# Ledger of designs, part 463: VH-VL binders against q9vpl3

Target 1, 224 residues: q9vpl3
Amino acid sequence: RGKINIQRPKAPHYERARVVAVTQPKYPELPKAKSCFKTRAERTQQQQENPYNEIIAREVRNWLDHSRLVAFFHLSSITADDIFRVRVQLHKQNLHLKSYGSKIIEQAVKNTRYEAIVPLFHSNHCIVFSPDPEKTAALLRIVRRVPQMVLLGGIVEETMLSRNQLVAYAQMPGLHAVQAQLVQTLSQAPGHLIQQLQAHQNSFVQVLDVHAKNQMNEETPKST
Key: E = the ipSAE of ESMFold2; O = the ipSAE of OpenDDE; V2 = 0.75 times the mean of E and O plus 0.25 times the DockQ between their complexes.

## First folded at step 17 (VH-VL)

Design C178 (framework fv_imvotamab_arm2; at its last read DockQ between E and O 0.32; V2 from the best seeds 0.72)
Fold by ESMFold2, last read:
Structure C178 (fold): chain C 224 residues (1-224), chain A 120 residues (1-120), chain B 112 residues (1-112)
Amino acid sequence: as target 1 above (224 residues)
Amino acid sequence: EVQLVQSGAEVKKPGESLKISCKGSGYTFTHYWIGWVRQMPGKGLEWMGIIYPSDSYTRYSPSFQGQVTISADKSITTAYLQWSSLKASDTAMYYCARIDYGETFGFDYWGQGTLVTVSS
Amino acid sequence: DIVMTQTPLSSPVTLGQPASISCRSSQSLKHSYGNTYLSWLQQRPGQPPRLLIYKISSRFSGVPDRFSGSGAGTDFTLKISRVEAEDVGVYYCMQATQFPYTFGGGTKVEIK
């Protein structure tokens, strides 16, 4: 914006901003001269919008605090009718598609453990919230038919997961499904049992970890 | 289906108190804002204020600050609009409406309205 | 406060013909993060308002495609491509870009 006194004519301000955003280094504030070029209308708009943005950020924080599943997507060009159809499909599964400005999300998660999600919102995006982490598989099944929505990662049971980790989580069976698969495995040859037991052990450990964290969060405060 | 059902019409005298209600159903009540809108007889719409039922955070239009109280009881999914002392100029239709800043960024679903008549 | 001015105040239209409603704001409705939060509401006689269009041009659920919105900055338009009998009522524009939220004065659409 105020590019004078910071950059040579052809050198973009972008290089400094990109390095700062990725590494999160501490850097000195820009020179005061940059603020001198904002119009009175722009300054007035910022002062009026700051408390309004906090109203919207309050909604974002509430969704984050009450959603055991959160998934972040990059959103490519999509028609209003197509996004509406996707929203309806998601809603039937108790999955809530929302979109908030990146600055609103940044304000909502500042000074929280979720501050790391801010870089995911460099451009057009959307977020899916749900109280039901078991709906992760349904979410991914629905959006695989929507190439305009590109999964970036998510949060499950207050644990941040990368894209690949979220996909892996969605492929794991529930506790009852793991039990049924084990019974079926025991009726087969020994070599087959070793292979399936190893695969189910890995899946069961991850499901158990999420389940154990969920039980601890529901029954005890972190401080006690 | 999202529904906002308001309490019935009221006929009051100047100086009386009144509390009208707006019950939300078909959605997670605590995750969406409720706004109140006044429509004077034969006139347009005026925004009065909003509340977030999750924590009862409230913001009023300057024209209505100190004139009314907006509250919510999330345990029964109900928002309220309240006057401590009604005036004849409070005669109007009052609507509640839901606000979703994550989708429509405006009043997406409306209650049926509560007619308040204040006369001597 | 942002003043929202609608024209015309009344729009009598022959059944099946188009109608166009204008809304002008006293200030730009573009939020600093790039979105413009301009909505159109319809209030049929004896009914509560209902949302037609949000964010300038997005149709809300259940709204027929004969309704369309356009505009930018301070000038916005709602169009009904072919007016039907059920479209009779008052139409309001509304801004949610900043507090206080404000509405236009309304445009009454009538048949004949």
Scores: ipSAE 0.823, ipTM 0.916, lowest interface PAE 0.7, mean pLDDT 81
Fold by OpenDDE, fold request of step 18:
Structure C178 (fold): chain C 224 residues (1-224), chain A 120 residues (1-120), chain B 112 residues (1-112)
Amino acid sequence: as target 1 above (224 residues)
Amino acid sequence: EVQLVQSGAEVKKPGESLKISCKGSGYTFTHYWIGWVRQMPGKGLEWMGIIYPSDSYTRYSPSFQGQVTISADKSITTAYLQWSSLKASDTAMYYCARIDYGETFGFDYWGQGTLVTVSS
Amino acid sequence: DIVMTQTPLSSPVTLGQPASISCRSSQSLKHSYGNTYLSWLQQRPGQPPRLLIYKISSRFSGVPDRFSGSGAGTDFTLKISRVEAEDVGVYYCMQATQFPYTFGGGTKVEIK
């Protein structure tokens, strides 16, 4: 039984973390006693952290703005080697796996249309970016082999999608295929209309022909 | 393959202006930072500054603030380092390098370097 | 500024033997978000620097497995399990936890 490291507990599974987060009593945040004893170095580091995060946030924003496919993943007990392997596979498909701090992401999406993604980044996470939304299927195929990567959701063509929606999207025929199908359907519509219009006309002509034939037969004198 | 190709060696006199270049290829140039690093002869590496080519945001080391200008032209995927007035003390090898804060959080790919010699 | 101190300055090593380089920072390199942004660079004679290790222990693409990084806080180590002839050069640690980025003074690895 592996010694439970009580000093650094592994982050709980995303679902458990969500339940715990919802069930935690919201105690009024006691005014964080400004610990008077932050070393000058710590203060300097803290002061520089904000500007530093803002600078990196620029990168995150740029990736978000220029990506047509963005997928968010929770990382559960994944090793650096595993991440590297996945990254290589993704890169071959022009998929870019990135990892940023939660605060950086928060800063990046603050006051933007992406602000809703902030709650997804409470634990270990990574983001996959792609300029090609058609790579969604490839992304999911690769990630299926990595159980430590849990899909949380994504953005496709500027639309926020849930996990299930993203999976569904990946199963859809490509936009071009759908367009082709639409064109085909539309092209068949006039033909069907013409057939329907002609069907009545043809039926009428048939009835007239039958009538004419019957009249001709009646006029043929029974040559007794 | 990710490549950074720098301009050739420069020999200049004190007081002259200089602009050296770093061309990125094999990746989306606008999405990665470019940093410049100085290496004086027989010395270590010194960080000079960084630029984000997408919007040309720059940050300099305090030691190089006002001494050099870092710029980028994203249309030709090229970053620049320039001096308005060279000093003999500017004699060094200058490297450009790509920074990926989403992966390595450091310089992952380097140019071949540009040797700048400033002599009277 | 964070001062990075490398030891030793020079490391003569016999081929096939291990090498170890130490890097110490004047301040903790642990970022408030738990990551430590320490990298190791290799510069072969007449060549530009090359990234070997990032985030203390992550090996960069194309880097042989004989290279490994370890450490925490202010103390970091680069290890070469079996030194090869191609490993001759100067090794630098770099911190990117705080601006300005700073490098160690370098460690020269030579073949005895």
Scores: ipSAE 0.874, ipTM 0.944, lowest interface PAE 0.5, mean pLDDT 88
ESMFold2, look of step 17: ipSAE 0.801; ipTM 0.904
ESMFold2 (binder alone), look of step 17: mean pLDDT 93; pTM 0.950
OpenDDE, look of step 17: ipSAE 0.869; ipTM 0.939
ESMFold2, fold request of step 18: ipSAE 0.790, 0.817, 0.807; ipTM 0.898, 0.913, 0.908
ESMFold2 (binder alone), fold request of step 18: mean pLDDT 93, 93, 93; pTM 0.947, 0.948, 0.947
OpenDDE, fold request of step 18: ipSAE 0.873, 0.873; ipTM 0.943, 0.943
ESMFold2, last read: ipSAE 0.795, 0.803; ipTM 0.902, 0.908
ESMFold2 (binder alone), last read: mean pLDDT 93, 93, 93; pTM 0.948, 0.946, 0.948
OpenDDE, last read: ipSAE 0.871, 0.872, 0.870; ipTM 0.943, 0.944, 0.943

Design C179 (framework fv_imvotamab_arm2; at its last look DockQ between E and O 0.42; V2 from the best seeds 0.71)
Fold by OpenDDE, look of step 17:
Structure C179 (fold): chain C 224 residues (1-224), chain A 120 residues (1-120), chain B 112 residues (1-112)
Amino acid sequence: as target 1 above (224 residues)
Amino acid sequence: EVQLVQSGAEVKKPGESLKISCKGSGYSFTHYWIGWVRQMPGKGLEWMGIIYPHDSYTRYSPSFQGQVTISADKSITTAYLQWSSLKASDTAMYYCARIDYGETFGFDYWGQGTLVTVSS
Amino acid sequence: DIVMTQTPLSSPVTLGQPASISCRSSQSLKHSYGNTYLSWLQQRPGQPPRLLIYKISNRFSGVPDRFSGSGAGTDFTLKISRVEAEDVGVYYCMQATTFPYTFGGGTKVEIK
């Protein structure tokens, strides 16, 4: 009785081989796991520009165009209740807290001067809009109490500002205050200039007078 | 305070034209959308369409497309809903409401409604 | 169009007791950007609708804390923890994920 080679089993009899071949469970070819790597092309399934995004993009553009203060924030694990509280506080200052999808923002700012803001919207974010750039200080004061809102940057008077620049801007005296100071300084300047001009003239006159007096004293003949 | 004030009740005959109004106040009228909603007597709410007052962009429900016209005059912060020819089936309460896509993504403030009655 | 189905049609409730309203959508209301734009509206007798809840679970300004919204995908629930007399009216769910916007058929909350 030939040693059953377990490593190379003898081919079964033809009939058995037929039965085994027919009874072999055809395991459905595991659907070729569509490689989770959806080709960039498949991922780029043309997200059919949801007509909805275009509509909302209009709104975003309008806010951007009519706001003199725009601030961008990252939201870190903020609750709905916290957002609501902040929104109420901001609203009292005529600051409008909005949240839009990143794609909406991208569409809204495409081929505009605002295109540079797109990278700021890769995570949970919100935007604060205001028609009044003087409200920057108020905005920062409110947000300072909300650690979940991280300032990323902003736009003030059509100028894009970094976080640090925005903070610095908020600390500056208002344009009117600066203008008033300038006017005061300028109003004082003529007086100082006149004084300085007069001082030089007066000094010159004094020197001349002294010179004249000295000459007169030299010309007085010692009447022996 | 945000308010939407609608025009008064209307009684019309079939075939007549009608234009009802919705005046917004207490907010920047041009930055928010206005939608119109129909409510037939004893029935639910039906979305009719929306307008963006800034540029008067409009979108209608397919059911109301061509049946009504939505417009806005931003100078007086007023939105309009109009019919060229009323039908008896147009008898309903009509509401205007503000939409904020940056916050609620829905109708956040509503007008008081305008009752339109179309009877022969 | 997305069909919104509310249950029950009528909800008689005893004062101080909880109420629950269900809203089902014919398709997922999750937007491609991750948000679900489902709102709950309250319409008291003889009054215009009022926004209660937006984006499934957010209470709108002035809405009492006894109102809460929950859900995901196609199933949504509005809960009133303790019904008060002023809560009598018809409640509507609304989807704003896809045009046209659509409302549920409404649920009438009444006091027993």
Scores: ipSAE 0.863, ipTM 0.935, lowest interface PAE 0.5, mean pLDDT 88
Fold by ESMFold2, look of step 17:
Order: C-alpha cells, then structure tokens, then sequence
Structure C179 (fold): chain C 224 residues (1-224), chain A 120 residues (1-120), chain B 112 residues (1-112)
C-alpha cells in the first residue's frame, strides 16, 4: 500500500493477543505500566514530596495558562551538551524547554481544560512553552535536527492538536499569507469562489475575524 | 539577560523592622519562583523560603517560619524579605535567587546580596 | 531534613591540576520521577553563589567544560579538571529533592 489509511483504527487480532498473553520466538518484554518499575525508596520519596507536587503544579499551570503554544515531546537518551544546545536555540525564538514529573502534570491540570494531556507523560518527556504561536514552525525546524525529541502533540491558541495537526498548523501560511489568500479568493471566478466558500465556510469566517481584529489593532494601538 | 538586583546594605538595631528587596529583570518575572537564602558571616548557606510572584504563594523553611515574611509585587517585578523585629542573630548576608522547577529544579540566578547588620 | 556532608573542608590545589569535591546525603536524593535534584554552587570570594551543575551532571549556562559532576543515590562528586585562578572559592552541594532545601557545609578550593 502506498498511503497510510487512517480509517482502520482497530489493531489487528494478533496485536491484541500479543499484548495480552502471546509469547514470540524472540521474546521481547511486553510494555508495562511504569508503576511496576519503581523501587521502595522512590515510592517513599513520592510520599515525602507531596508538598512539592502541589507547589510545582502552580508553575506548570501558570505556564500552560500563559502560553499560546505548548508542544509535548517524548525525550529519549540525550547528552547534556546536546540538550543544552537545543535549549539555547529554542530560547532565541522565545521557546522555553521544560520538564516536569507526570504526577505534577496530573495535579496541575486536574479539573482544568488541559486534563486531556495527562496520557502524554507516560514516559520521559519534555514540554516547550511559548507566548508566540507563530513560532511553531521555528520550533519544528529546530527539533527536526534532534531525533531524541519526538513530537507527541500540542496546544495552539487553547486548542489541543495531535502530532499531525500541529505539523500541519506549522506549515500553514502566516497571517500575511492568509491575508494574501483572502485577496486571491475574492478575485477568483464566481464558480470557484462558491466552491471554496461551500467547502471552507467556517475557515473563511475565522480568517476574516483575524483580519478585522488586526486592522483594528493597527488603527488604534493605544493600551497595553 | 536575567538579573536580580537587591537593595543596599542595612545597619539596624535590635527590635527595628526591615524590608529588603530583590528586583528581577530580563525574564518573565511571574513565571519563576524567587527564593531567599541566608549566609551568616563566615558560614554556609541556609534556605529561608520561596514565593511564586504570580499568586504570592509562599513556603517557608521550618527554621524561618514565623520569623520573616516573604512577599512580592509583580507589577514592579520585585520580591521582598521583611522582619517585624530584628535580632542580633539576624546579622547576615541575604540572597534572593530564581528557581526554575522545569529545568534546574533549584537556584539558577542569584542576586548580589544584601548585608544586614543588627547590633545594639 | 536531609543532611548534606561535604568533604574535604579545604582543598588546596596546584594551578592547572585537578580538584575533586565529595558530597554525601543522609538519604537518597533520587526523586520518584527519576531525576536527582542535586546541584553544585560556586561562591567566589566576595561574590554571590553561582550555579555550576544541576541534576548531578548538567552544566549550567556559561559554565566551562572543566567542571563536571557525577554520582548517584547518596554520593556525589564535583570535579574541576584543570584548576584556574578564577576557580578559587567555596563550593556547595545542594539538594532540592525534598523540602526543606539543604546545603552542604562548603569546600574551600584554594591555589597552593
């Protein structure tokens, strides 16, 4: 098959049987819940660190609430020098690389609109925060050179995006390019304009809203 | 460039009040914690407490609970350490430092220190 | 409270030679999330502390390659591969794994 077909969400019967009970000739260990791997000392420290969980969750929630771009990555083994270089490159673009424990993330997002992100923190991870959603393309360009950081998904303008949706968002033209697309749409032949409007009704309204707000801001840029 | 600039040295008498300041610049002040650290003359370092300027949430070391007040004014990007009634044993250098739980999980940038001298 | 014990108290070193500083904690510093929040600070004479190393072995921004950290559990080491004149000062280990945060007593590095 030459294309990936997303219309087949159900795993093959073999995969279900393999996860549950089946042993193969070269027996790799099946994936397990992370809690089975913790030592007694680590579990004792979890109990001792309850105040840290709540305290640090305030920081995480504040970053989430004030970041118009949030990207989640799986982080595999990486040298301290390599992660430092990535952090410096990200910082130049107002992109802030952070890493928190999964329990802290759970507590930070509990009873909030962000609660859906908790499953992303099953394994070793990092998060990139930014107030600048237009920096999504720069983020993906920088981490493309870092195979140890595997994109899982993100939040853009308070909307949860899957990995593929975030990549697609980064490839969309900026506000100026969207404005140029509006001009092109308005100058198309009537038949083509009707087809595009019928197919992209909601999208055109949202683009016009952004354009109108930007023109107001340019005309009256007084406060804050 | 991240900077923490503290108020100048203070000479006080026992029983007097004092409020020293720590002004942060070059970063998003409300996104990071500020901690206070004491260094007695010729001694090591002691953690006093932390504040989150976003909501003024504070946490004190047990050794300093009730002895000092930590506060912040996010509108001027400034944290404070204050005493209602100074003791001679409060003579020390006091540092503010920034905490980033998402990277270093500890004190990454430090102020220059404020020397407080309390003598009768 | 976790007690942090540093050795030696003083480390006189010939210029250009290595220095090694040990820090021992009264209990494991491994956080349940897999990281150990052990850091090393440098305090040059008359100056505030400065972060050198965090999470055992990560060098902070602007810290030269001659500084390295290692260790696990309760035993940690800061090494300076070639001591320079500017490295004179007191070095502290610090743990942030458990409240309250605690520091080692310090190790003075000085040129012979």
Amino acid sequence: as target 1 above (224 residues)
Amino acid sequence: EVQLVQSGAEVKKPGESLKISCKGSGYSFTHYWIGWVRQMPGKGLEWMGIIYPHDSYTRYSPSFQGQVTISADKSITTAYLQWSSLKASDTAMYYCARIDYGETFGFDYWGQGTLVTVSS
Amino acid sequence: DIVMTQTPLSSPVTLGQPASISCRSSQSLKHSYGNTYLSWLQQRPGQPPRLLIYKISNRFSGVPDRFSGSGAGTDFTLKISRVEAEDVGVYYCMQATTFPYTFGGGTKVEIK
Scores: ipSAE 0.762, ipTM 0.880, lowest interface PAE 0.8, mean pLDDT 79
ESMFold2 (binder alone), look of step 17: mean pLDDT 93; pTM 0.948

Design C180 (framework fv_imvotamab_arm2; at its last look DockQ between E and O 0.39; V2 from the best seeds 0.72)
Fold by ESMFold2, look of step 17:
Structure C180 (fold): chain C 224 residues (1-224), chain A 120 residues (1-120), chain B 112 residues (1-112)
Amino acid sequence: as target 1 above (224 residues)
Amino acid sequence: EVQLVQSGAEVKKPGESLKISCKGSGYSFTHYWIGWVRQMPGKGLEWMGIIYPHDSYTRYSPSFQGQVTISADKSITTAYLQWSSLKASDTAMYYCARIDYGETFGFDYWGQGTLVTVSS
Amino acid sequence: DIVMTQTPLSSPVTLGQPASISCRSSQSLKHSYGNTYLSWLQQRPGQPPRLLIYKISNRFSGVPDRFSGSGAGTDFTLKISRVEAEDVGVYYCMQATQLPYTFGGGTKVEIK
């Protein structure tokens, strides 16, 4: 059973949300003289890791290039049994659940049209790939039963969609030409898409905080 | 069901060439890596190399670089391991296995193995 | 190359009793971007290897829950809580944190 074991203190923190702002204040930069120096071990490690990381990034690029549906999720702590069950359910629908390191994804999408997705991977995440964009509704029905996977947005027919846009796409009637036209229209505001994804991520943090508070209150009931 | 089916056992003489095969089915062949692993008689496992069938990108273990060729034909969902000139020391069981860097980050499904015997 | 050392080389076990297999790497298996790619494989007599555990502790499809993995850094353990007759075979640890991929020397589990 999916019990949420992640609880955070009630105390409010301005740094609670991990998001990239559209406008950022200019900060004083650290002196670069020390930061430019790397140890011999660090240089050797980076050189070795680059070729191996490219192997993994190659797989990510191939999935992105050959998937007409890509969905991005925030992933909370989840048991191996639960994630395996979800993966099997998704696979039956030709939906492929994958997880890659954030730096690998960044390397995979560098200098590509997908580069805008990089901010989505600052926290725990997973990605669902499919060649079948008509499976979007099936994807959403399956993951609705998995509270540990929170939809952030996606790519349909090479167009980036926010969470709300992807949900709306999934509910449209089966006229494929109409769906393609809607996707094209929604793509004209890529900055708006990123802002919607960031707002959803912040809302998810708020839901987790409320859930933890309710569990604390249930453990000490008072008669009224 | 993911399945890797390898070609049958081979008996060869030193100096002969050989190409063994590994046919994948039940999954998208070009989206996953194929690795080759040697097991010498009575010994453990040795990684030989990997290939990405999508574009035939390969990497070899330093111990096997220049001694074998790994290739794939994605149109028939088949990977290959090839020797141009076999040695008696090549006598071993050879396995192909699938690699999924998006889940297990390791060898998740294995072929049944191909026994290669090289003797004069 | 990362050297993977397994102990014991042989583990004779009475049916129904636990077994524990150790794997030690010559350097940390934690990838610089966070995950540790340590796997456990089982090779039954006359059969190919099969994946049991990946990323230290995740059970692969169809693997009974009597198998568990643990560890961190350079020290890893595979445990079988109650050995059954079908568990006879050789167990290998394997690292995929860096190239070349390397395996432990194997641990033979056998019934006394």
Scores: ipSAE 0.779, ipTM 0.898, lowest interface PAE 0.9, mean pLDDT 81
Fold by OpenDDE, look of step 17:
Structure C180 (fold): chain C 224 residues (1-224), chain A 120 residues (1-120), chain B 112 residues (1-112)
Amino acid sequence: as target 1 above (224 residues)
Amino acid sequence: EVQLVQSGAEVKKPGESLKISCKGSGYSFTHYWIGWVRQMPGKGLEWMGIIYPHDSYTRYSPSFQGQVTISADKSITTAYLQWSSLKASDTAMYYCARIDYGETFGFDYWGQGTLVTVSS
Amino acid sequence: DIVMTQTPLSSPVTLGQPASISCRSSQSLKHSYGNTYLSWLQQRPGQPPRLLIYKISNRFSGVPDRFSGSGAGTDFTLKISRVEAEDVGVYYCMQATQLPYTFGGGTKVEIK
């Protein structure tokens, strides 16, 4: 009884081979897992500029043009309820949380000074708009409680700021406070200057007086 | 609070012109779209068109294109819907509503409606 | 134009019981950017429409938690977990995925 070579099984009889060949379950080729990576080509499928997006882009542009504070956020696994809560809090501070499609934003900022923001919108994102740059501190305070909102950067007074710069800006004393300090400093400056000028004059006069006194003492003949 | 207040009910004859108004308050009027919706008696809602008050950009439903004019005066935060010549078939309730594409992507706040009756 | 079909036309419901309204679109409401712009509106008798749900499942401000929206693609559902007397009215689905905006025919919710 020939040792069944498990490594090289004897080819079955022709008839059996035919049956096995026919009965071999043709496993449907597992659909080649379309690599979740949409080929660049599929990504570059020129999403036909949906005329509808152009319409909405007007709104985005208007918000950008009339906002003195714009902040960009990445959203990481945030629930609708959480977004709503944040929106309500922001709204109380006259901060407007908006979410637009990346293509809409791209259309809105095309050939504008805002074009540099386009790379920020490759993922789930939201934008906060405000007419008041002084609300930056309030904004950051609110979003600090929302770990799902990650600050990417912003625009303040028409200047694009990194995340760190925006945080630093929020920590700065308000323009009015700085102005007040400046005014105080400037108001004190003349007094100090006058004191310094007078100090030099007074010192000079004192030196002259001492010199004069010394000369008078030298001219007093020792009356023997 | 966001409010849209519409003008009062109108009774007109066929062939007459009409302009109804929608005043927005409690929000930045120029940043949000205003849409008009018709509701015929006992019927559903029909989208008529939209306007962006900032630049008065308008889009109409094909069914209403050329039949009505939508306009806005941003200085008084008011949108308008007007007919040059009314028809009996224009008898309906007309609603203005705000659109927020940055949040709801739809009509989030509505006016109280304006009833327009066109009868001979 | 996208045709929105609602079922049923009328939904008599006993107080405290659940209600379900279906909305079907003639084409997918998924926008190219991944969002589906379907809204549910409530119109009480003698009142203007009110936004209930936006983007399929998001409750608008002031909307009770008994209202919920679900669905994908072309099939959408509004559910009321426990119908209250104040819920009487006509409900509309609306698509805003493309112009012109279109509404469903409405579903009248009544108390038995």
Scores: ipSAE 0.879, ipTM 0.949, lowest interface PAE 0.5, mean pLDDT 88
ESMFold2 (binder alone), look of step 17: mean pLDDT 93; pTM 0.954

